# VHH binders against Probable cyclic pyranopterin monophosphate synthase (moaC), part 1

No score or structure here was measured in a lab: all are predicted.

Target 1, 244 residues: Probable cyclic pyranopterin monophosphate synthase (moaC), of Pyrobaculum aerophilum (q8zyf8)
Amino acid sequence: MIVDISKKPDVFRYARASANADVKKCNTAVAAKAATVASRYLPFLHPLPLSATAWCKDGKFYVEGIAHWQTGVEMDVLFGVLVGLLGSGAVKIENLRVEIKQKQTTPPIIENVNTSEAPITREGDLVASAYGRMKVVNLDIVKNPVEKGHPIYAAQTAAALNAKRLCELLGGPCPSVQHFKIEIITSDSVEVRTFIKARDITPAPEALFSAGVALLTIWDMIKKYEKDENGQYPYTYISELHLD
Structure headers, positions and changes below count from the first letter of each chain, unless a header shows other numbers; Kabat numbers aren't used for antibody chains.
F is the ipSAE of ESMFold2-Fast. E and O are both the ipSAE of ESMFold2, at different seeds. Each is the mean of both directions, binder to target and target to binder. V2 is 0.75 times the mean of E and O plus 0.25 times the DockQ between their complexes.
[cut] stands for letters that were removed.
The coordinates of atoms that the task and the answers printed are left out; those that the model quotes come from them. Centres of patches stay.

## First folded at step 1 (VHH)

Design g01 (framework vhh_gocatamig_d2)
Fold by ESMFold2-Fast, scan of step 1:
Structure g01 (fold): chain B 244 residues (1-244), chain A 118 residues (1-118)
Amino acid sequence: as target 1 above (244 residues)
Amino acid sequence: EVQLVESGGGLVQPGGSLTLSCAASGFTFSSYALAWYRQAPGKKRELVAGISSGGSTVYMDSVKGRFTISRDNAKNSVYLQMNSLRAEDTAVYYCAAQYDLGSEYDYWGQGTLVTVSS
């Protein structure tokens, strides 16, 4: 379900997310755009009027967002970082996390953004696999239904739908997907593996994207159980996401 | 000495327009985010509009399309252009400035009264 926020106050909602940026150039325009439309891709996010900006500095990719609304924007900026890195040609993403989220504050000083890059030229095999891992505090909650539904089943469905949609965010071309599968397991963390086959163009970015979407869907569904007394995420993050 | 000085408030008829100005001194203006808050009698202060150091803006839903926040770094000023004013916009309007993230703004002006009435 999409949770009823009608009784929550309209205040400024701010968040900043980051991840390690192992890329030569940063596609900041696609990151900022993705953050504003994250609710079209993550099934339980509320649509909202988000202003977002992205930048790279000292080996990290950042997205910050602000909205005057009834819900937080941390999932929107996390999605922005994920898509921004994929649009920058990343094949390995580390430590995707929320650095801070706040109510009734304006954002800090930002660095100048890089010039927008064209969509990546795709080359590689027509089969791709990705692996992702997310650290969580409350692992047992992932295994059972919560208020929004069952996290694992929702993540599987969100991943499958989104395996065909990354090109909407990066620009063409779209791979002609022939096969997609995902496996989600809980060990000491939440682990996902995706496999995708396409007819015409490498689906490697889609393998990474669908794994990331699965993990972010689980994070969004369990997030109230992951927050500390200040509403922050000191222990929840996607530690790795890479091609196999 | 840090100061934020609001001006431009006054009495205006419903459907009218006003421009509020906030002149800042005593700090590096271009490095700060600025916001306009308002407080009606008997109510808590509420955020009306904000503008970041980089120029990103955000607005309260009830003022979207009617109000525009802008800044002029050369003049150390932030503005709130208010169009299509309604009786519900009657309040004391406050300018606020923030350098870094926190639970509250670093600096506040003393406020300027806006009354929308015939």
Scores: ipSAE 0.000, ipTM 0.118, lowest interface PAE 19.1, mean pLDDT 83

Design g02 (framework vhh_gocatamig_d2)
Fold by ESMFold2-Fast, scan of step 1:
Structure g02 (fold): chain B 244 residues (1-244), chain A 117 residues (1-117)
Amino acid sequence: as target 1 above (244 residues)
Amino acid sequence: EVQLVESGGGLVQPGGSLTLSCAASGSIFSIYALAWYRQAPGKKRELVAGITSGGSTVYMDSVKGRFTISRDNAKNSVYLQMNSLRAEDTAVYYCARWSGYDEYDYWGQGTLVTVSS
């Protein structure tokens, strides 16, 4: 279910997310745009008016977001980092995390950057596999239904629905997907593996994207159990996401 | 060094309109996020409206639908169009530039807006 936020106050909501950038170019415009439309891709996210900006600094990719709304924006900026890195040609993403989130009367204004480069042309095999790992405090919460539903089953469905949709965010041609599967395992962390086959262009970005969407869907569903007394994430993060 | 100069404040009756202007000099204006803040006597300074260099905007809930922030990069200026003014909008209005993670580094001197009969 999409949780009822109608009784929550309209206050300024701010968040900044980051990941280690393993890219030669930073597609910041795609990242900022993705953050503003994240609710179209993450099934339990609330739509909201978000202002977002992205930048690269010291080997990291950043997205900040701000909204005056009834819910936090941390999932929106996490999604922005994920898509921004994929639009920048990343095949390996490390330490995707929320650096800070705030609920306040006078929020910071987000930093802006100039136009990024066009979408990267795709070359590679017509099959791809990706692996992702997410650290969580409350692994038992992931394994059982919560208010929004069952995290693992919801993540499988979200990944499948979105396996064909990354091209809406990156631009350019969409791969003609012929096969998609996902496996989610809980160990000492949440692990995801995706496999995708396409007819015409490499679906490698889609393999990474669907794995990331699965992990972010789980994070969104369990997030109230992962926050500390100050609403921060002291432990939860996606430690790795890469092509096999 | 960036310098910000506000203008357009004054006395207006409830329901009236004012346009505030902020002119910037020094650095390349078009790459910065800019905002209007206000401070009423005895209260903390609060964000009224913000605009990124790409044109994305944010508004305080109490002014949404009444106020519009805009920018003109060719004139190095940012504007706040204020409609349907109320007594609670009475404050000194400040233009500010946000630079990076830190606190706002560049502030104007402010312009007083008084909404009274």
Scores: ipSAE 0.000, ipTM 0.115, lowest interface PAE 18.6, mean pLDDT 81

Design g03 (framework vhh_gocatamig_d2)
Fold by ESMFold2-Fast, scan of step 1:
Structure g03 (fold): chain B 244 residues (1-244), chain A 118 residues (1-118)
Amino acid sequence: as target 1 above (244 residues)
Amino acid sequence: EVQLVESGGGLVQPGGSLTLSCAASGFTFSDNALAWYRQAPGKKRELVAGIYSGGSTVYMDSVKGRFTISRDNAKNSVYLQMNSLRAEDTAVYYCATGRYYDESFDYWGQGTLVTVSS
């Protein structure tokens, strides 16, 4: 379910997410836009009026967001980083994490405002597979139903639905998907593997995207058990996401 | 405003039992999820057991079958019944709450020490 937030206070909600990635050009406009529409892709996220900015610095891709609303924005900015890197041609993403999240009665001061567009090219094989890994505090929570439903089953469904939708965010033609499968394993961490076939153009970005969506859906569903006493994520992060 | 007061901690021998209780005030108890966390010296704080407003429960794997979380809405209290205690269960135990729609356990008690040793 989508959790009832109607009794939560309207305050300024801020978050910044980042990941390490080796990309030649940063598609920051796609990242900022994706953050604002994350609730259309992550099934249990609340729609909200989000202002987002993205930038690259020292081998890291950043997205920050602010909203005056009844829910946090950390999942929205994480989604922004994921999509921004995919729109920048990333085939390997490391250490996707929430750097900080805050709530306050006064507007935060945002000093980084850089937006740019990078051209996206789509070349490669008509089959692709991706692997992702996420570190969590308690794997037992992932394996069992929580308030929002069963994390693994929800992640599988969200990934399959969204494997066909990345082109809505990146623009250009959509791959004609012929086959998609996803496997989720809980070992010492949450591991995801995706496989996708397309008829006409490479689905490599979709393999990465669906793996990322699966992991972010699980994170969103278990997040109240992942926070410390200050509402931060000292342990939880997506350690790797790459093409096989 | 929100207050959580733990009690029931103490010294117990391996294989023994102990019941922790947490008395809550300052919020509508029946609408809130409650949880027990623990922190051993030199280790991170970890979830032991949780109980949602609707009565469903979650447990960490190492305590399943040994610990039982329960709530009494009439008494504004949550309990952790601990059986077959092990040395590894030695920790400060904290009661925590957050409204179920808050997506966080941001309110904490002061903690109660449980020591399992002979």
Scores: ipSAE 0.000, ipTM 0.302, lowest interface PAE 11.7, mean pLDDT 85

Design g04 (framework vhh_gocatamig_d2)
Fold by ESMFold2-Fast, scan of step 1:
Structure g04 (fold): chain B 244 residues (1-244), chain A 118 residues (1-118)
Amino acid sequence: as target 1 above (244 residues)
Amino acid sequence: EVQLVESGGGLVQPGGSLTLSCAASGRTFSDYALAWYRQAPGKKRELVAGISSGGYTVYMDSVKGRFTISRDNAKNSVYLQMNSLRAEDTAVYYCAAEPYYSGKYDYWGQGTLVTVSS
């Protein structure tokens, strides 16, 4: 179920997301592009006209976004950080979180930032496994159906449907996927493990991507219960996402 | 939590210029959205200009092209450069910090009076 937002006010929505990652070059063009099309990959996200920009500073990757719409843009910018880091060659991502989000009544003025796409190069093993962990306040809610459906079942489905689609965002060749599986467990947090096998090029970025999609799908489905009184995320974040 | 102190207001002739400054104190200044509001006698307070922590700017339609908002994180300050001032710009100008971490908590300065008269 895509939640009815028709009664929400049409105002300017702003959000900034970040993560720690050790990368040699930041692919900011891919990050900004991914943020604008996040609803094509996260099944319960509303499509919206988003302006996004990305940058790196002091070991952190940032994406911020602005839209004049009826819903927030925090999931869109989180997706942008995830994809931007994967497009930058990240094999380990830490502390993917929403730093800030806000509503505004006047239109933003956005500087024209020219970004160029970096060539995407793939080298590595034809099998990959990724692990992800997300801290949540309301772990019991993850285990049970919510308004949008069952978080775990939806996350497994979203991950499987998107396992081979990362190349649409990064550009370059797509792996010929031969096998994909995902396991989601709840402990003191939400844990995801993905496994993917390809015939021709490494699916390592896809293993990370599908784990991230699963976690972001759960976050999106439970986010009403994770926000504080001021609509911020004081506890929810993806603490780690890495290749096994 | 956050304290804001405005300066730079005064009397100026139509067509003149003024620069308003706002000095902010707080541990998380770089994470704050900063804005200038104004209130003329008998009117509601209105947003004039805003700037995000990432440098995105917003402006009220009647000041676009005339006013420029900027920030200096090293000095913990936000500025409003006002050019081509009109009599209708006469108001008390307030600096506001809206922590994006808290969309509900608005921190306000004391206000600085701008009078545009011939």
Scores: ipSAE 0.000, ipTM 0.117, lowest interface PAE 18.8, mean pLDDT 81

Design g05 (framework vhh_gocatamig_d2)
Fold by ESMFold2-Fast, scan of step 1:
Structure g05 (fold): chain B 244 residues (1-244), chain A 118 residues (1-118)
Amino acid sequence: as target 1 above (244 residues)
Amino acid sequence: EVQLVESGGGLVQPGGSLTLSCAASGFTFSTYDLAWYRQAPGKKRELVAGITTGGSTVYMDSVKGRFTISRDNAKNSVYLQMNSLRAEDTAVYYCARLDTSYWGQDYWGQGTLVTVSS
């Protein structure tokens, strides 16, 4: 018999996100954990009980998530990929996207976090800058207030408030940040640049993290205008995120 | 052509265990989510357990802690380990491939009968 999904209660919200990055070892434990706490870092996400799993294959980093909740989990798994790659030592991330999202009647389960760990090192310059680019369908929506507020102003605020907080997710040493700035420009796409200066250890992961937080905040605020008729994201993705 | 073939069903006493296997062919197994469903006589088919391409699992509440779903991509197989079986677990068990574009099942196996009875 064919199961009619439209008649069944939404028990299960599923999403899978991925990105390309050149990393020697994948920190999948940090990625899965980050997905479950994404609402602490992205201002318009609601906290929800999420089971998440992360893995790497053929130069791609993946996170999938499962929750019984009123909202989708695509932003949570995108955040997991971002943080997982930063915890894996990535300095260049390409094509951070939602591969699929679904509603189904499967009950959620609490998953154990994957145990693959990468060494965290903080060697490098005490000044870092990052560049990110996000492709969107409706660039004009980004420039004006939406239901949740102004996307650019919210992104600048979220990035600034979270610039120093990546070490809460990765563990290990936190940089003593002396200066942070962010610039967001709308051209043919949404572009972000961050600059961060620290006293003691390299803030390069924080430069990338704050740029990613800004772009994900914009994506979350405009997402209803970016979905196709099947609720998918055929054209919205973060095409590049790298150190300058 | 796509095929899913279940095996491992049989008669078992309450408190016993069985392992069900599903052998898949005709598609790239590692790129699909898979699930086990069951159908008791006169009842609708229900999801028992699911496993995603990344290895995340989901279970119906009545089987949590008793059943374990797993996959072996090298062998194109998905498994359901069933422990502490109860009379209420008696059903035909079906392996299914999940189609992300349809938000549901697109192929089913023939089913394997599990009877829990003394």
Scores: ipSAE 0.000, ipTM 0.144, lowest interface PAE 15.6, mean pLDDT 82

Design g06 (framework vhh_gocatamig_d2)
Fold by ESMFold2-Fast, scan of step 1:
Structure g06 (fold): chain B 244 residues (1-244), chain A 117 residues (1-117)
Amino acid sequence: as target 1 above (244 residues)
Amino acid sequence: EVQLVESGGGLVQPGGSLTLSCAASGSTFSSYWLAWYRQAPGKKRELVAGISRGGSTVYMDSVKGRFTISRDNAKNSVYLQMNSLRAEDTAVYYCAKDLYGSEYDYWGQGTLVTVSS
């Protein structure tokens, strides 16, 4: 006889995120790795054991994740898409969104992840600027403190602290950053602009990364106000993220 | 419309092996996850194993190390290799087009596995 697994109070969490991007090769291994360690880079994200996989199809980059845990995994897979695209050489990312998220009581265990790797290359100027835009249901929530703190201030802090850390995920040399600046404004959407200067290699991926970290930090902090009755995101997404 | 057809079930002795196969129409392989469920007499249906299009897998704790799920996209098939079978594995095994699917119209008819001497 075995223990009756059908009575085990386990909750399984699933999410899939995607973005449009023009890349020659897809760095799916970096995407999957990034999703599993997203909590090290997003300050309010809970650490959890995650199995993640990534793939590219029809001009889109996808990451999905599954975990036996008490918290959802949508921020983890969004982070995976962001870092996977940066590790694939993307200079423009459009429509970074959660396609679906699910919660189910089930006793399964995550066993394996199968990924492919693509070469990472760095070429370009020693100064870079990135722009990002995120659509949200209610901008007034972004402008004021929520339960986790003030979204804009948290985003500025998270972006500044993590601006130099993308190379931990991509591998290879880290840029020697000499200057970092971030500006977040609210118009009809949340807009972010970053500027970064390095001594030795282009910080263009770091400019994109820090802008993405800022937007994802805001999304994570306001997410309970952005979900519909079915726990989905009917409106919230990062519409554009690109080098200036 | 979309149909999943299971096969490979049968009677085996404890410690034996079986391979289950699920044949799917081309459209069922548009689902990112394919899964095997089972239902034993008097028990609820439970997830046994799942596999994503990218090859990520998930297994129920009691079958981990004994069962292996695999996928052949060219043949529109998903397989469950079952080793070291136990009496407790006796159940009707079902193929589903999604790991967490609630779309019951696309479940297969099932294949019976009986582990008994």
Scores: ipSAE 0.000, ipTM 0.154, lowest interface PAE 17.7, mean pLDDT 79

Design g07 (framework vhh_gocatamig_d2)
Fold by ESMFold2-Fast, scan of step 1:
Structure g07 (fold): chain B 244 residues (1-244), chain A 119 residues (1-119)
Amino acid sequence: as target 1 above (244 residues)
Amino acid sequence: EVQLVESGGGLVQPGGSLTLSCAASGFIFSSNYLAWYRQAPGKKRELVAGIYSGGSTVYMDSVKGRFTISRDNAKNSVYLQMNSLRAEDTAVYYCAAGHTYEWDSRGYWGQGTLVTVSS
């Protein structure tokens, strides 16, 4: 379920997310756009008006978001980083995390603005597999139903749906998907592996995207159990996401 | 002024034990999250163990069952008990108050203490 937030305070919400990735271009426009529409892709995320900016600095990709709303924006900016990196040609993403999140009565200053639009091009094999790993505080929470539902089952469904939808965010042709499967394992962390086959263009970005969406769906569903006493995420992050 | 000062590092043989200590000052220790990170040459800094104000803990997969983090709020100190040490545990160990980033910073850090595991 989408959890009732009607009694939460309507205040300024700020978050910044980042990840490490080796990319030749920084597709900031795609990242900012993705952050504003993240709720259309993450099934239990609340829709909200969001101002977002993205930038690259010192081997990291960043997205900031601010909204005057009843819920936090950390999942929105995490989604922005994921899609921005995929739109920038990333095939390996490390340490996708929330750097900070804040509640304020006055609007935060957004330091950087999105200015770069670079179209994505696709070349590669017609089959792809991806691996992702997410560190969490308590794996037992992931394995059982929470308020929003069962994290693993929700993640599997969200991933399958979204394997066909990345092209909506990146623009250009959509791969004609012929086969998709996902496996989620809880070991010392949450591990996800995706496999996708397409007829016409490489689905490698979709393999990465579906894996990332699965992990972000789990994170969103368990996030209240992952925060420290200051509402931050000291342990929770996607440590790796790459093509197999 | 926030300060985190590590101690207890040194040379130890494989299979040995060490206890690292971190003395903190300049903030309300009892209400804050504390953690131990490490960085080996040629590798990035990684979280080893963390402890919440209430005593709940988290550990890196490769140290679970071997390392134990603890805190003493009366002494403003956090500890890392390291048992069954391996060559792979060789690194500079850092005490930190938090792991989440701030604007152009990552919480508060100590200067680090070197742990070398070799025969």
Scores: ipSAE 0.000, ipTM 0.096, lowest interface PAE 19.5, mean pLDDT 82

Design g08 (framework vhh_gocatamig_d2)
Fold by ESMFold2-Fast, scan of step 1:
Formats: structure tokens, C-alpha cells, sequence
Structure g08 (fold): chain B 244 residues (1-244), chain A 118 residues (1-118)
């Protein structure tokens, strides 16, 4: 379910997410755009008006966001980093995490600070596989239904739906998906492996995207149980996401 | 047709006071947060103060204790009371809100100039 937030106050909400990025040029415009529309892709996110900006510095990709709304924006900026890296040609993403989230703080307005774009090119095989791993505090919660539903089953469905939708965010032609499968394993962490076959163009970005969407869907569904006493995520992050 | 109209700016001496007003229309004012931002010449726009639908407030560190944001839902207005003004408070002040509409989600007023100078 989309949880009822009608009793929560509209307050200023800020978050910054980052990941290690091995990209030649950063597509920061796609990242900022993706953050603002994350609720169209992650099934249990609330739609909200978000001001977002993105930047790269010292081998890291960053997205920050601010909203005056009834819910936090950490999942929105995480989604922005994921999509921004995919739009930048990343085939390996490490340590996708929330660096900070704040309620009732006063960061500068950021909506006019994103000016760089990288062109998107698609060359490669018509089959792709991706692997992702997410560290969590309470693995048993991932395995059982929570208020929003069953995290693993929701993640499988969200990943399958979104395997067809990354092109909406990156622009250009969509791969004609012929086959998609996903496996989610809980060991000492949450592990995801995706496989996708397309008829016409490489689905490698979609393999990464669907794995990332699965992990972010689980994170969103369990996030109440992952926060520390300051509402931060000291132990929850996507440690790796890469093509096989 | 979300519209925000600021007023109350002007020239004031250091240590003086001004009250800015923002009149809002085109949305259910009571249900949304409003904010004041400012932009000084050659600087980026920055958040000064905000107030949510329940009346909870936030402030930039440099204005805490000097500025007070308030709202009047009956008048569809938000206010910024500015006391102990300093030269560095000189800026154009903007009222802002974030409301989903068919025309967009981020709305700004035209701005009102505050000059703190002897």
C-alpha cells in the first residue's frame, strides 16, 4: 500500500545521496529529473514537488533534494543517483547511500544549479545480466510482509515493470524486451540478479536499472526499521551494482 | 493559476525592522507550506525561513532570533517579520510554495527588494 501520510506536517525535508562513479562524463540533468519523478517508478513512493540538483566530485556522483512536504525525500534522491549514473554510462556502481537527511533545516535553493548533460549511446549485446547487493540491519524484515506488503514480491514486480521503462528517463528508443527474470536471495545481505533479452538494442542499462529498482523498493518498504535514532541510515546501502 | 504577490520591501537603516507580506491565490493555502527565499547581487538564492501547514517553522542560522515567519490562513497570507536588520540582509526576497497543479509544482512571487543601508 501507499501509506497514509495525511496526518504528517508539511515541513522542509532535505536529503543527499551519493555513489562511487566511474564515468567519463556525468549526466547531472537526467539525475535531477529522475529524482523529481521517482514516485512514477518506485511503487510505494508518494508524489511530491521536489527541487533537486546533481553533481560529480572526486569520483562520486551526488544528488540532493529539498521539498516542503509530508514525507522524506531520501528515496527520491537515491533514485536520482541510480538513474543519473545509468544515464552517464555507468556499468558499475558502488556504495549508493543516503549521506544525510534532515527535517526542518535550511539548505540553499538548488533548482538552478544543474547545467551539464552527457549524450546517451547504446552499443552492446542483446542480452545482459546485472548483480546487486544491499546491506541491511534487519534481514528478517525483508523476508516477511510489512505494512506496504511483502518486500521481495513487491521488488520482483517493480523490477519487471521497470525493466521496460528506463528509456522514459534517459530518452531515445526503448529496447523491445523479449525476456526478463529476477532472482532475489537473502544471505548476510539482500542480493539481486537480473537477466534481460531484447530484440533490437542492448538492454544492459535496463538490467542494472531493474536490479537497482528491486533493491530501492525493498529499502523503501523496510526503511522505518533501518533508521537510527537520528533518522539516518548508518548501515543500509547498496554496496555494489554491476553488469555480470 | 497559482500566484504569490510580495509586498513590504524598502530601504531601512541597520538595526531597523521591516515586515514582508505574501498574498497567495489559486490553491488551498491552508494545506501547504510556504517559504521565504532571498537573493543578493552576485549570490545564489537561499532559503531564509519556512512555515508548514501546522505552523512549524524553520530558519536559516544567520536570521534565527531576528526573523519570524507566520501565516494567516483566513487571509491566504504569509509574513516575514525582520528585526535587527544588517547590511548583509540586503537582497530581493521571494515568497515560494510547492503545489502540484496542471501548470507546474514550484511557484515563486515576483520578489520585493530590501535594502539595509545608512
Amino acid sequence: as target 1 above (244 residues)
Amino acid sequence: EVQLVESGGGLVQPGGSLTLSCAASGFTFRSYALAWYRQAPGKKRELVAGIDSGGSTVYMDSVKGRFTISRDNAKNSVYLQMNSLRAEDTAVYYCATEVYTDYGSHYWGQGTLVTVSS
Scores: ipSAE 0.000, ipTM 0.114, lowest interface PAE 19.3, mean pLDDT 83

Design g09 (framework vhh_gocatamig_d2)
Fold by ESMFold2-Fast, scan of step 1:
Formats: C-alpha cells, sequence, structure tokens
Structure g09 (fold): chain B 244 residues (1-244), chain A 119 residues (1-119)
C-alpha cells in the first residue's frame, strides 16, 4: 500500500546518510542522481522533488538531500549512498545509516556540486552472492504484516523486480541476468542473501544492489516503529553488506 | 572573521524594483551558503531566498518568479533582485551566512536594510 499523504503539509525536509567503504574514488554524481529517483526502485516510497549532494571524507560516503514536500527524505539519501558506493566500486559496505533528519520552517541549503567517475569495470565470475544485515529495534514488526503489507514478502518482490536495474543508475554495461534468488531471515537482526547468475559480465554489483533494495524496503515499511521521540533512528542501520 | 553589511533598501511604489546587496569580508564567503531573510513588524523572521557556494538556490513560495538571488565570490557579495514588489514585501531584510550540513544553523547576521513598498 502507498500511504495517503495528501493531508500532510509541505515543509522543508532534510536528511544526511552515510556508510563506511573502502573505495579509491567516489562517484558522487551517481549517488546524487540515485537519491532523486529512489522511488522508482523502492516500491512504497513516495516520489518527490529532491536536491541532493554527495561527498566522501575519511573513509565515509555521504549523501544529503532537501525537498519542500509532505514526506521525509531519509530513504532517498540512504538509497543514494547505496548506489553511490556501488558506482564507486565498493564490494563491502558497512554502517549504512541516517545521521540526521530534520523538518524545517526555513530550508537548509545544500551544495549542488557533484562529479562522477567512469562506470566501474566488471571483472569477475558470472555468478555472485551477497549478504546483508540490518539491525532493527523490534524483529516482531518485521515478521508480521504492517499497514503497508508484509515487510519480508514486499522486500523479496522489490529485490527480484530490481535485480537487473542497477545499470540504469550506474551507466555502462548491463548484465544478461539468467537466474536470481533471494532469502530473508530474522535472527537477532534482519539478514538477506542474494544469488545472481549472468551470461556475459559479473553481476556482483547487482547481488549487492538487490540485497540493499530488500533491506531498504523493509526499513521504509517499518520506519515509523524505528524512530525515537525526536524522529531519529537511534538503533536502525545496515551493519554490513558484502559479497560472499 | 566574516562580517555582513546590507545595502540597497528604500521606499518604492507597488510594482517597482529594488536590488539589495550584502557585502562580506573574510575568506569563508566562498565556502558557505548565504541567505536573505526578512522580518515585518509583529511577524517572525522568514527565509526569502538562499544560495549555496555551488549555486543551488531556494526561494519562498510568495517570491518565486519575482525575486532572484545571486552571488559574486570574487567580490564577496550576495544580491537579491526584487521585481514586482508588493505592499506585503515591506520588511527589514537581513543577510545571513548559514552552515548547510546541519540545516537551520546561522553563523552570522547582518544589521538589516529596510524595504518599504508604499504609494
Amino acid sequence: as target 1 above (244 residues)
Amino acid sequence: EVQLVESGGGLVQPGGSLTLSCAASGLTFSDYALAWYRQAPGKKRELVAGISWGGSTVYMDSVKGRFTISRDNAKNSVYLQMNSLRAEDTAVYYCARIEYKTGDSYDYWGQGTLVTVSS
């Protein structure tokens, strides 16, 4: 279900997301672009006019976003960090989180300076597996239907529908995907594994992407249960996302 | 140290135009976002327009299409071109330097320049 937001007032919405990653150079333009189109990939996310800027500093990748809109922009900037890191050649992402989100009566101003690198080269095996883990406040919410539907089933569907679409965001070659599998389980956290087989180029970025889409879909569906009294995420984050 | 000084205010008739200027000193001008705010008597201060160091702009709805913010980093100046002025635009206009990363944080405010739109 896409929740009715028609009665929410337009206010300035700001968020910054980050993750740790070991990359040689940062593809910040891909990150900013991805943040503006995140709703095309996350099925319950509302489309909105977003301005986004990305940067790297001290082993972290950052995306900030602002919109004058009815909904927050934290999922949009999280998606921007995920795609920006994949577009920068990351094979391991740690601690993908929302650093801050704000509702403003006056708009924060963000920089509009982003540069991009050439698309990543795709050297590697024609099969890839990825693993992701997300910490949440209450696993019972993840295991049962919420207002938007069942988080795990929605995440599996979103991941499958988006498994081969990362090249739309990164540019460069698209893998000819022949097989996709996903498994989501709950332990002390939400865990996801993806497997992708392609004919022509390694689908390793797509394995990571589909795992990330699954976790972000769950986060988006349960986010009202994850926020503290200040509207922040004191506990929720994607602790790891890497190739097996 | 950054210091902001506004100029260009005055009396103008409805439908008229004014250009406000804000001059800054110091080397931090090109590193920060700048904004124009206004405050009418009995009202709270509100954002009119903002511009980042990279040139991204924001405008309040009631001034979009009428006002244009611009900056000249070589001259350490930010400008607000105001067209099609209305009586409700009457206010003291303030220039501010803002840290964009945390939102809603203000390092410096100017002294303000009065704009009166009246016949």
Scores: ipSAE 0.000, ipTM 0.206, lowest interface PAE 14.0, mean pLDDT 81

Design g10 (framework vhh_gocatamig_d2)
Fold by ESMFold2-Fast, scan of step 1:
Structure g10 (fold): chain B 244 residues (1-244), chain A 118 residues (1-118)
Amino acid sequence: as target 1 above (244 residues)
Amino acid sequence: EVQLVESGGGLVQPGGSLTLSCAASGFTFSEYALAWYRQAPGKKRELVAGITSAGSTVYMDSVKGRFTISRDNAKNSVYLQMNSLRAEDTAVYYCAAYPRDSGYFEYWGQGTLVTVSS
């Protein structure tokens, strides 16, 4: 379900997310765009008017966002980092996390500006697989239906739907997907493996994207159990996401 | 053949207590996590309480301090002790079993009705 936020205060919501990745491009326009439309891809996110900016610094990719709304924007900026990195040619992403989120009555200041780059050129095998791992506070919650539904089943469905949709965000050609498979396992963390086959262009970015969407869908569904008393995420993050 | 059979549901007055039991068969009980879910009229099923194979527990916020989940591996049973019952606790309660290392597969019982009414 999409949780009822109508009783929450309509205040400025701020968040900044980051991840480590080695990229030759810093495609911040794609990241900012993705953050503003994250609710079209993550099934339980609220649509909201988001202002987002992205930047690269010291081996990290950042997205920050603000909205005057009744819900937090941390999932939106996390999605922005994921898509921005894929639009920048990343094949290995580490420590995708929320650095800070805040609720305030005065507008926060956004200092960075976005830059636009050409869509990535795709070359590679017509089969790709990705692996992702997410650290969470209590794995038992992931295994059980919560208010929004069953995290694992929702993640599988969101991943399958979105395996075909990354090109909407990156621009350029869409792979003609012939097969998609996802496996989610709970060990000491949440682990995801995706496999995708296309007939015409490499689906490697889609393998990474669908794994990331699965993990972010789970994070969004369990996030009320992951926050500390200040609403921060001290123990929840996607520790690795890479092509196999 | 896997079975989970709930019992102990019924009508109880607000502020009362009730104990639900779930008897399991067809799998190695000690290796599984067990949980109680509930579904109220017009709502989706939600996790009420869970207990891992190691004995750690998790509770929904609205039942913390009122409900206690426990297990007895010798009897292949899991229990939910419900105290200080409220009208909003009225629901069908389901027992579920989860493999300790995977969230892909769930065994479910048929459910037992709990009605909190005057």
Scores: ipSAE 0.000, ipTM 0.118, lowest interface PAE 18.7, mean pLDDT 84

